# VH-VL binders against Nicotinamide mononucleotide adenylyltransferase (POF1), part 22

Target 1, 258 residues: Nicotinamide mononucleotide adenylyltransferase (POF1), of Saccharomyces cerevisiae (p25576)
Amino acid sequence: MKKTFEQFRKSNLLFQVLKGPQHLECQKLFVLDSSFNPPHLAHFQLLSQTIKNFKLKDTRSHVLLLLAVNNADKLPKPASFPTRLEMMCLFADYLQEKLPQSVVSVGLTVFSKFIDKDKILHEQFVKGCSADIGYLVGFDTIARIFDEKYYHPLKISDVMESFMSGSQLYCLARGDCHLSAESQLRYASDILEGKFEPVIPREWGARIHVMQNDYPALRNVSSSEIRNKLKNGQVESLKDELPLCIYDYLINNKTIFD
Short names: E, the ipSAE of ESMFold2; O, the ipSAE of OpenDDE; V2, 0.75 times the mean of E and O plus 0.25 times the DockQ between their complexes.

## First folded at step 17 (VH-VL; framework fv_prolgolimab)

Design j2 (from f1 with heavy chain S102P; at its last look DockQ between E and O 0.72; V2 from the best seeds 0.00; counts 0 for: pae E 5.3 > 2)
Fold by OpenDDE, look of step 17:
Structure j2 (fold): chain C 258 residues (1-258), chain A 122 residues (1-122), chain B 106 residues (1-106)
Amino acid sequence: as target 1 above (258 residues)
Amino acid sequence: QVQLVQSGGGLVQPGGSLRLSCAASGFTFSDYYMYWVRQVPGKGLEWVSAISGSGYSTYYADSVKGRFAISRVNAKNTMYLQMNSLRAEDTAVYYCARGEYPYAWPEYFDYWGQGTLVTVSS
Amino acid sequence: QPVLTQPLSVSVALGQTARITCGGNNIGSKYVHWYQQKPGQAPVLVIYDDSDRPSGIPERFSGSNSGNTATLTISRAQAGDEADYYCQVWDSSTWVFGTGTKLTVL
């Protein structure tokens, strides 16, 4: 994966699929954007609950695991990009096994901003096909997307209109965010009620879905939490937090996050 | 092919203890959540306890918290329910059951044991 | 926690269609599962995820779920279908069963 990553960097490509179908194959597209440091079962739970809660079990879908590799001049911490890619590929195989109605791809992009990610996906992955795109993200990402400070002097309502008109955002509430889980869960309804107008159009609330994690053991799971447990030798609980393939990978490569 | 065979149970006085066992076969035991569900004779079904594949995570109905303990030994393909401080209202047929996969969190029970009667009476 | 309400009993003539309902507030937003329990036996899963059938369950068994009502439908009822039937859902913190319905085949 090191060679593959270096080739991507040298190519000056803005986006590349490294595993799975090179282009969109289904009407429904799920994009999981994360640092994957490491991938864990809460990522799967987000996708699983989205499928369940919205009765999409019988709908064929394409899942894209997307990693942003911006700031290539800086050493990624703690796991290297090649290491993350290896884990992503293992995770992709896991998803493919667990979701037979879906096809799974692993992609890289140089863009860190969500709007730029969306643009490059439409240009190079979707390629003019009709698609229902759902982005699976953490709440911090949602909060950042709708933070006006990142758009000044432009308005969020103008900059993000195209994106929000063609996408859904899905998120699991988590306790380690700047907002309480309760606040996260009512975030969309607050938007619908106009509490964030004129910064956030109220109609966008219908496209944001913050869900409670139905898996109690995963409600406090994060990549950083997993790394901390590994560091502290708390390995037993990781069996309920990681796909077996990722668990085995981390147990056999304990220096990955050093 | 999937089989759940239960043992244990019987008659016990209030305040007494019993341990139930559920032996699994025909599948990778450690990959599945396992459950205990009980049924008062002539009445409905009530979830009692759940345990993750690894055995690390356990869950209990409020009615049995602090009194019952679920556990498993994956090397033996066996799940247990230790029942302490038994009450008359604990009288029921207890079933072990398997949680469905592939989703990480199972919502329903696809296979059941034959049941074991537990009678708590003075 | 939600309460799943079922009729106490349902009767069906041999060869006819039986329908057993399971009521719950906005139950249509959840997946509903159904179990058959014959006297002296353990429950058997007959429908999962509203309308899917496990292997070995006859096509006569079907399920639907919308609004506030889930329904188990048993077409061409047979004497062997006489049993108790329970609906069940996952409710974010617990597994909830319906009150149960006794199906009698006449």
Scores: ipSAE 0.550, ipTM 0.838, lowest interface PAE 1.4, mean pLDDT 93
Fold by ESMFold2, look of step 17:
Structure j2 (fold): chain C 258 residues (1-258), chain A 122 residues (1-122), chain B 106 residues (1-106)
Amino acid sequence: as target 1 above (258 residues)
Amino acid sequence: QVQLVQSGGGLVQPGGSLRLSCAASGFTFSDYYMYWVRQVPGKGLEWVSAISGSGYSTYYADSVKGRFAISRVNAKNTMYLQMNSLRAEDTAVYYCARGEYPYAWPEYFDYWGQGTLVTVSS
Amino acid sequence: QPVLTQPLSVSVALGQTARITCGGNNIGSKYVHWYQQKPGQAPVLVIYDDSDRPSGIPERFSGSNSGNTATLTISRAQAGDEADYYCQVWDSSTWVFGTGTKLTVL
């Protein structure tokens, strides 16, 4: 993946598919947007619980694993992008095995803002297909999407209109975020009740789905928690938090987070 | 073929302790979450405890937290339930059960042991 | 602690169709699983994920789930179908069983 990543970085490309179909193949697109540092079972849970909660297990869908590689402000990222891309490809194989009715692609982009991601995906991945796009994200990402500072001096209501008219956001509530899980679960209904008008139009609340995390084993799984367990030598518990292929990768490459 | 064979059980006084065993065969034991579910004679089913395939993650119903301990020894294909500080309301038939992995978490019990009666009586 | 409500008993004539209901608020948003339990025996899974049958369960067993009601349907009822039946869901906190229904085949 190092050579492929360097070719992308030196190119004028804004988006590239590295694995799987180059273009959308299903009428439903799920975009799993994450740092993948490393990928873990809570990433799988977000996808699988969305499929479960919306009764989509018999529906074919396209899943795009998307990594942003620009220089925007983000949490520190100890694993290199080539290493993350290797793990994302292993994770894509895992997803294809567990969801054989689905199609999985791995891509990267220079954009951190979702409005820019949405535009480039429509131009280069969806390519004129009318698609129902579901973005699978953490709540911290939802908080950033609707934080005015990232759009200043423009108004969110003006900038986000096209994105919110054609896309949906799916998220699992987490107890270890700055907002309580209860506050996260009420976020969409608070928008629908007009509590954030005029900044956030109330109708956008219908396109935001914060789900209760129904699986206790995975409620506190995160990339940072996994990295901490690796540093502390607590590797046996990681078998419950990682796909086997990712577990094996990490055990055989313990220094990638140094 | 999948088989769960239970042992243990019996009569014990309130405040006493008892250990149940569940021996598994016919599948890769360490790949599966295992469960205890109980049934008061003539009444419905109640989940009691769960344990991950590795044995590291354990879960308990509120009614038994701090009193019961689930464990497993994967080399012996055996799961255990240590029941301490037993109460009259713990009187039930106890079943061990296996969960299948549907999406991210086992939601139902596809195979059950034969059941073991525990009676707590003074 | 959520409650899945089932009728205490259901009677069906031999060869006829039995329907056993499982009531819960918005149960249609969850997957419902069904167990058969004969006297003195362990439960046996007969339907999972609302409508899917495990291997070895006859196709006359079927299930549906929408709104506030899930239903187990047993077509062409046989004497061997006489048993207790439990619905079950995973909720956000526990595995929750229904109250149970005694099916009598007349």
Scores: ipSAE 0.228, ipTM 0.681, lowest interface PAE 5.3, mean pLDDT 86
ESMFold2 (binder alone), look of step 17: mean pLDDT 92; pTM 0.936

Design j3 (from h3 with heavy chain D31K; at its last look DockQ between E and O 0.52; V2 from the best seeds 0.00; counts 0 for: pae E 2.3 > 2)
Fold by ESMFold2, look of step 17:
Structure j3 (fold): chain C 258 residues (1-258), chain A 122 residues (1-122), chain B 106 residues (1-106)
Amino acid sequence: as target 1 above (258 residues)
Amino acid sequence: QVQLVQSGGGLVQPGGSLRLSCAASGFTFSKYWMYWVRQVPGKGLEWVSAISGSGYSTYYADSVKGRFAISRVNAKNTMYLQMNSLRAEDTAVYYCARGEYSYAWPEYFDYWGQGTLVTVSS
Amino acid sequence: QPVLTQPLSVSVALGQTARITCGGNNIGNKYVHWYQQKPGQAPVLVIYDDSDRPSGIPERFSGSNSGNTATLTISRAQAGDEADYYCQVWDSSTWVFGTGTKLTVL
């Protein structure tokens, strides 16, 4: 993956698929947008719970694992982008085994802002298809998407209208967010009731789906928690936080997060 | 073909111990959560214990916590239930069961063993 | 802890439709799974995730779940459908079975 990443970094490409189909093959697209540092079972839970909650088990869907790559401007990154891309390819194989009816792609983009990711995916991955896109994100990402400061002086309602007309947001509530899990679960209905007007149009609440997360083994799984456990030698519990292929990769390459 | 074959039941005195076994075949055992569910004769089903595919995570019904220990040896495709400090109310048919595979947290049991009777009395 | 209440028994005439209920507070917010148990046999999964059928289960078995009640429906009841039926959920903390219903086909 190091050569492939360097070629992308030196290119003028804004988006590239590294594994799986180069373009959308199904009517339904799920985009899992994450740092994948490492990929873990809470990522899978978000995807699988979405499929289950919306009765999509028999619907062939396309899953895109999307990594935003940029120059590290702020802090040392725990794992290199080539290493993350390698793990993402292993995770794609895992998803294919768990969801054999699905099609899985792995891609990367230069864009960190959500609206720019959406634009490039419509232009280069969806390409003229009329597709229902579901973004699988954390609640902190939802909060960022609807924070006025990222769009000032433009109104969110003006900038995001196209996105909110053609896409949906799916999220599992988490107890370790700024907002309580209860408040997260009410977020969509609060929007529908007009609580955030005029900043957020009430009709957008129909496009946001925050789901209950009541599964003990998965409630507090995060990439940061996993990296900390690996550093401290607490590797036995990771067997139930990671797909086996990712667990094996990390155990055989323990310096990845040094 | 998925099979769960149980053994290890029998008659024991109150306060005694017993170990149940569940031998699995026809699937990759280590990938699946496994369960114990019991049924008092003539009565309903009660979940007893769960164990993750790796064996690291274990869960118990409140009625058996501290007395029962679930375990597995993936190299032998076998799950166990160690039952200590047995009481008359533990008398039941004990089933092993396999959790569903498609989701990150199994909610239901797709295959069951034949059941093993445990009787706790004099 | 939560109790999933089922009727003790339900009778249905051969060829008619049986409905078995499973009651619980806000059970519509949970996924309900159903098992059939014939005398002397282990339970068999017949419905999962409220309404989905495992391979090999006839289409006449169906399920629904809304509000405080989940329902297993058996259309065109056959003699072989006579069994005990249990609902089951994951209830945020434990795997919980219903009290069980004996279905008698007359």
Scores: ipSAE 0.539, ipTM 0.795, lowest interface PAE 2.3, mean pLDDT 88
Fold by OpenDDE, look of step 17:
Structure j3 (fold): chain C 258 residues (1-258), chain A 122 residues (1-122), chain B 106 residues (1-106)
Amino acid sequence: as target 1 above (258 residues)
Amino acid sequence: QVQLVQSGGGLVQPGGSLRLSCAASGFTFSKYWMYWVRQVPGKGLEWVSAISGSGYSTYYADSVKGRFAISRVNAKNTMYLQMNSLRAEDTAVYYCARGEYSYAWPEYFDYWGQGTLVTVSS
Amino acid sequence: QPVLTQPLSVSVALGQTARITCGGNNIGNKYVHWYQQKPGQAPVLVIYDDSDRPSGIPERFSGSNSGNTATLTISRAQAGDEADYYCQVWDSSTWVFGTGTKLTVL
């Protein structure tokens, strides 16, 4: 994976699929954008709840695991990009096993901004085909997407119109966000009610889906939490937080987060 | 192929204790959540307790919290239910069951033991 | 805890179609699972995830779930289908069973 990553860096490519189909193969696309440091069962939970809540179990879908590699940022910590890619590939295999109705790809992009990620996916992955795209993200990402400070002097309503017209946003409410879980759950309805107009068009509320975390055992799972447990030797509980393949990988490579 | 064989149970006085066992075979025991479900004779099914594959996570119905303890020894492919402070209302047939996943979470029970009768009576 | 309500009993003529309902508030947003239990036996899973059948379960058994009602449908009812049937859902921290339905085949 180190060589593969270096090749990507040297290629000046803006986007590349490293595993799975190189282009969109299904009408429904799920994009999971994360640091994957490491990937864990809460990532799968987000996808699982989306499928359950919207009764999509019989819908063929393409799942894209997307990792952003920003050369302008600090050195990736704690795990290296090649290490994250290895784990992503393992996670992709796990998803493929658990989701037989789906195909899974692993992709890299140099773009950190969500709007740029979307653009490059449309250009190079979707490639002009019709697609129903669902982005699986944390609430912080949603909050950032709709924060006017990142768009000034441009309006969010202008910049994000194309994106919001063709995409869905899915996330799980979390207690460690700047907003309470309750506020997060009301976010979409608040938008629909016009509480954020004219900054956020009210109709966009229908495309934002903040869901309750229905799995108590996974509510507090995060990459940071996992790394901390690993550092503290609390490895037994990780069996309930990680796919077995990821758990085994971490146990056999305990220094990857040092 | 998949088998769940139960043992234990019987007659006990109120306030007494019993331990149930469930021996599993035909599958990788540690990969599955295991459960206890009970049924009062002539009545419906009631979930009692759950334990994760690793044994780290446990769950209990409110009716048995503080009195029952679920555990497992993966090396022995066996799950247990320690029942303390038994009450008359605990009288039931107890089933062990294997959990199966609905995607990310075990939501249903695909295999069941033969059941064991627990009678709490003076 | 959500309450899953089932009819106490359902009767069906031999060879006809039986329908057993399971009512719950917004149950359509959950996956419903069904179990068959014959007298003196342990329950047997017959439907999971609303409509999927385990291996070995006849195609005569089917399931649906929408709104506030899940339904187990047994087509071409046979004498051997006479049993108690239970619906079940996962609800945040508990596994919840329906009240159960006795199916009689006439």
Scores: ipSAE 0.520, ipTM 0.832, lowest interface PAE 1.3, mean pLDDT 93
ESMFold2 (binder alone), look of step 17: mean pLDDT 92; pTM 0.937

Design j4 (from h3 with heavy chain D31S S102E; at its last look DockQ between E and O 0.72; V2 from the best seeds 0.00; counts 0 for: pae E 4.6 > 2)
Fold by ESMFold2, look of step 17:
Structure j4 (fold): chain C 258 residues (1-258), chain A 122 residues (1-122), chain B 106 residues (1-106)
Amino acid sequence: as target 1 above (258 residues)
Amino acid sequence: QVQLVQSGGGLVQPGGSLRLSCAASGFTFSSYWMYWVRQVPGKGLEWVSAISGSGYSTYYADSVKGRFAISRVNAKNTMYLQMNSLRAEDTAVYYCARGEYEYAWPEYFDYWGQGTLVTVSS
Amino acid sequence: QPVLTQPLSVSVALGQTARITCGGNNIGNKYVHWYQQKPGQAPVLVIYDDSDRPSGIPERFSGSNSGNTATLTISRAQAGDEADYYCQVWDSSTWVFGTGTKLTVL
């Protein structure tokens, strides 16, 4: 993946598919947007619980694993982007095995903001097809999407209209976030009730789905805690937090987070 | 051909201990969450305990916390329930059961052992 | 904590349709699973995830779940369907069984 990542960074490309179909193949698109540092079972849980809660088990869906990359060569020791891409490809194989009727792609983008990701996906992945797009994200990402400071001096209601009219956001509540799980679960209804007007239009609350984490074993799983456990040699509990293929990769490559 | 074969029940005095065993075959044992579910004769079902495929994560019904310990030895394809400080209300048929792993968290029990009677009486 | 209430008994004529209910607050927001238990035997899963059938379970077994009620439906009832039936959920904190229903085929 090092060569592929270097070629992308040197290119004028804004988006590239590295594994799986190059374009949308289904009417339903799920975009799993994460750092994947590493991928873990809570990423799978977000997808699987969305499918289950919305009764989509028999629906063929396209899943895009999306990583945003940039020129931040001086980041603290998260895994390098080539290493994350290797793990994302292993995770894609895991997802394909668990969801054999679905299609899985792995992609890169230069964009950090969701409005830009949404635009480039419509231009280069969806390519004029009509699609129902669901973004599978963490709550911290939802909070950032609707934080007006990232859009100043423009109004968020003006900038985000096209994104919110064509997209859904899906998230599992987490018990170890700074905002309580209860507050996270109420977020969509608070928007619908007008609590954040005029900054956030109330109708956007219908597009946001924060779900109860029904699986306590995975409630507090995060890439950060997994990295910490690896650093401290606490590897036995990771068997319940990682797909086997990711667990094996990490055990055989413990220095990737150094 | 999934099979769960139980052993280890019997008659015990209040305050005593028993260890139940559940031997598994016909599937990759370490990939599945395993469970204990009990049933008072002539009455309904009650979940007792759960253990993850690795054995690291364990869960207990409030009625048995601190008295029962679930464990597994994946090399032997066997799950255990150590029952201590037994009470008359623990009298039941105990079933081991397998959870489905189709999704990350199994909600139902797709295969059951034959049941083992535990009687707690003076 | 949560209680899943089932009728104590249900009777059905041979060849007719039986319906067994499972009541719980907002049970429609949960997946309901159903088990059949014949006397002296272990339970057998007959419906999972509200309406799905395991391999080997006849199509005449079906399930539905909405609002405060889940229902197991057994069409064209046969003598061999006579058993106890239990509903069950994962309720976000524990695995909960219903109170059980004895189905009698007349």
Scores: ipSAE 0.303, ipTM 0.704, lowest interface PAE 4.6, mean pLDDT 87
Fold by OpenDDE, look of step 17:
Structure j4 (fold): chain C 258 residues (1-258), chain A 122 residues (1-122), chain B 106 residues (1-106)
Amino acid sequence: as target 1 above (258 residues)
Amino acid sequence: QVQLVQSGGGLVQPGGSLRLSCAASGFTFSSYWMYWVRQVPGKGLEWVSAISGSGYSTYYADSVKGRFAISRVNAKNTMYLQMNSLRAEDTAVYYCARGEYEYAWPEYFDYWGQGTLVTVSS
Amino acid sequence: QPVLTQPLSVSVALGQTARITCGGNNIGNKYVHWYQQKPGQAPVLVIYDDSDRPSGIPERFSGSNSGNTATLTISRAQAGDEADYYCQVWDSSTWVFGTGTKLTVL
């Protein structure tokens, strides 16, 4: 994976699929954007719960695991990009097993901004085909997407109109964000009520889905939490937080986060 | 192929204790959530307790919290329900059941044990 | 906790179609599962995720779910279908069963 990653860097490509279908194969696309440091069951829960809550279990879908690898001048911490890529590939296999109605791809991109990620996916992955795209993200990402400070002097309503007209955002509420879980859960309805106008058009609230994590054991799971448990030797609880393949990988490679 | 065989139960006085066992075979036991569901004779079904594949996570109905303890020994493919401080209202047929495998959080029970009667009476 | 309401009993003539309902607020937004229980036996899963059948369950068994009502449909009813039937859902913190319906085949 180290060689594969280096080849990507040397290629000057903006986006590349390293595992799975190279292009979109289904009408429904789920994009999971994360640091995958490591991937964990809350990522799966986000996808699984989305499928269940929106009655999509019989819908064929394409799942794209997307990792941003920008800032070549900065060393990725704590796990290296090749290590994350290895775990992503294991996670992809796990998803493929658990979701037989889906095809799974693993992709890399040099873009850290969400708007740029979306653009490059449309150009190089979707490639002009019609697609129903759902982005699976953390709430912090949603908050950042709709923070006017990142767009000034441009308006969010102008810059993100095309994206929001053709996409859905899905996330699970978490207790470790800048907003309370309750506030996160009300975020979409607040938008619908016009509480963020004129910065955020109220109609966009219908395309944002903040869900309560239905799996209590996963409500406080994060990559950082997992890394901390691993460092502290609290590995037993990780069995309920990680796919078995990832758990085994981490147990056999305990120094990857050092 | 999938089998859940229960043992334990019987007659006990109020305040007494019983331990139920559920022996599993025909599948990778440690990969599945397991459950206890009870049924008062002639009445409906009531979820009692749940335990994750690893055994780390456990859940209980409010009616049994603090009195019942679910556990499992994966090496023995066996799940247990320790029932303490038993009450008359705990009288029921107790079933062990396996959770679905498709999703991380199982919603339904695809296989059931034969049940065991627990009678709490003076 | 949500309450899943079922009729106490349903009767069906041999060879006819039986329908057992399960009512709950916005139950259509959840997946509903169904169990068959014959006297003296453990429950058996007959429908899961609204309309899917486990292996070994006849095609005569089907399910639907919309609005506030889920329905188990048993076509071409047979004497062996006489049993208690329970609907069930997951509700954020608990597994909830319906009140149960006794199906009589006449």
Scores: ipSAE 0.393, ipTM 0.789, lowest interface PAE 2.4, mean pLDDT 92
ESMFold2 (binder alone), look of step 17: mean pLDDT 92; pTM 0.941

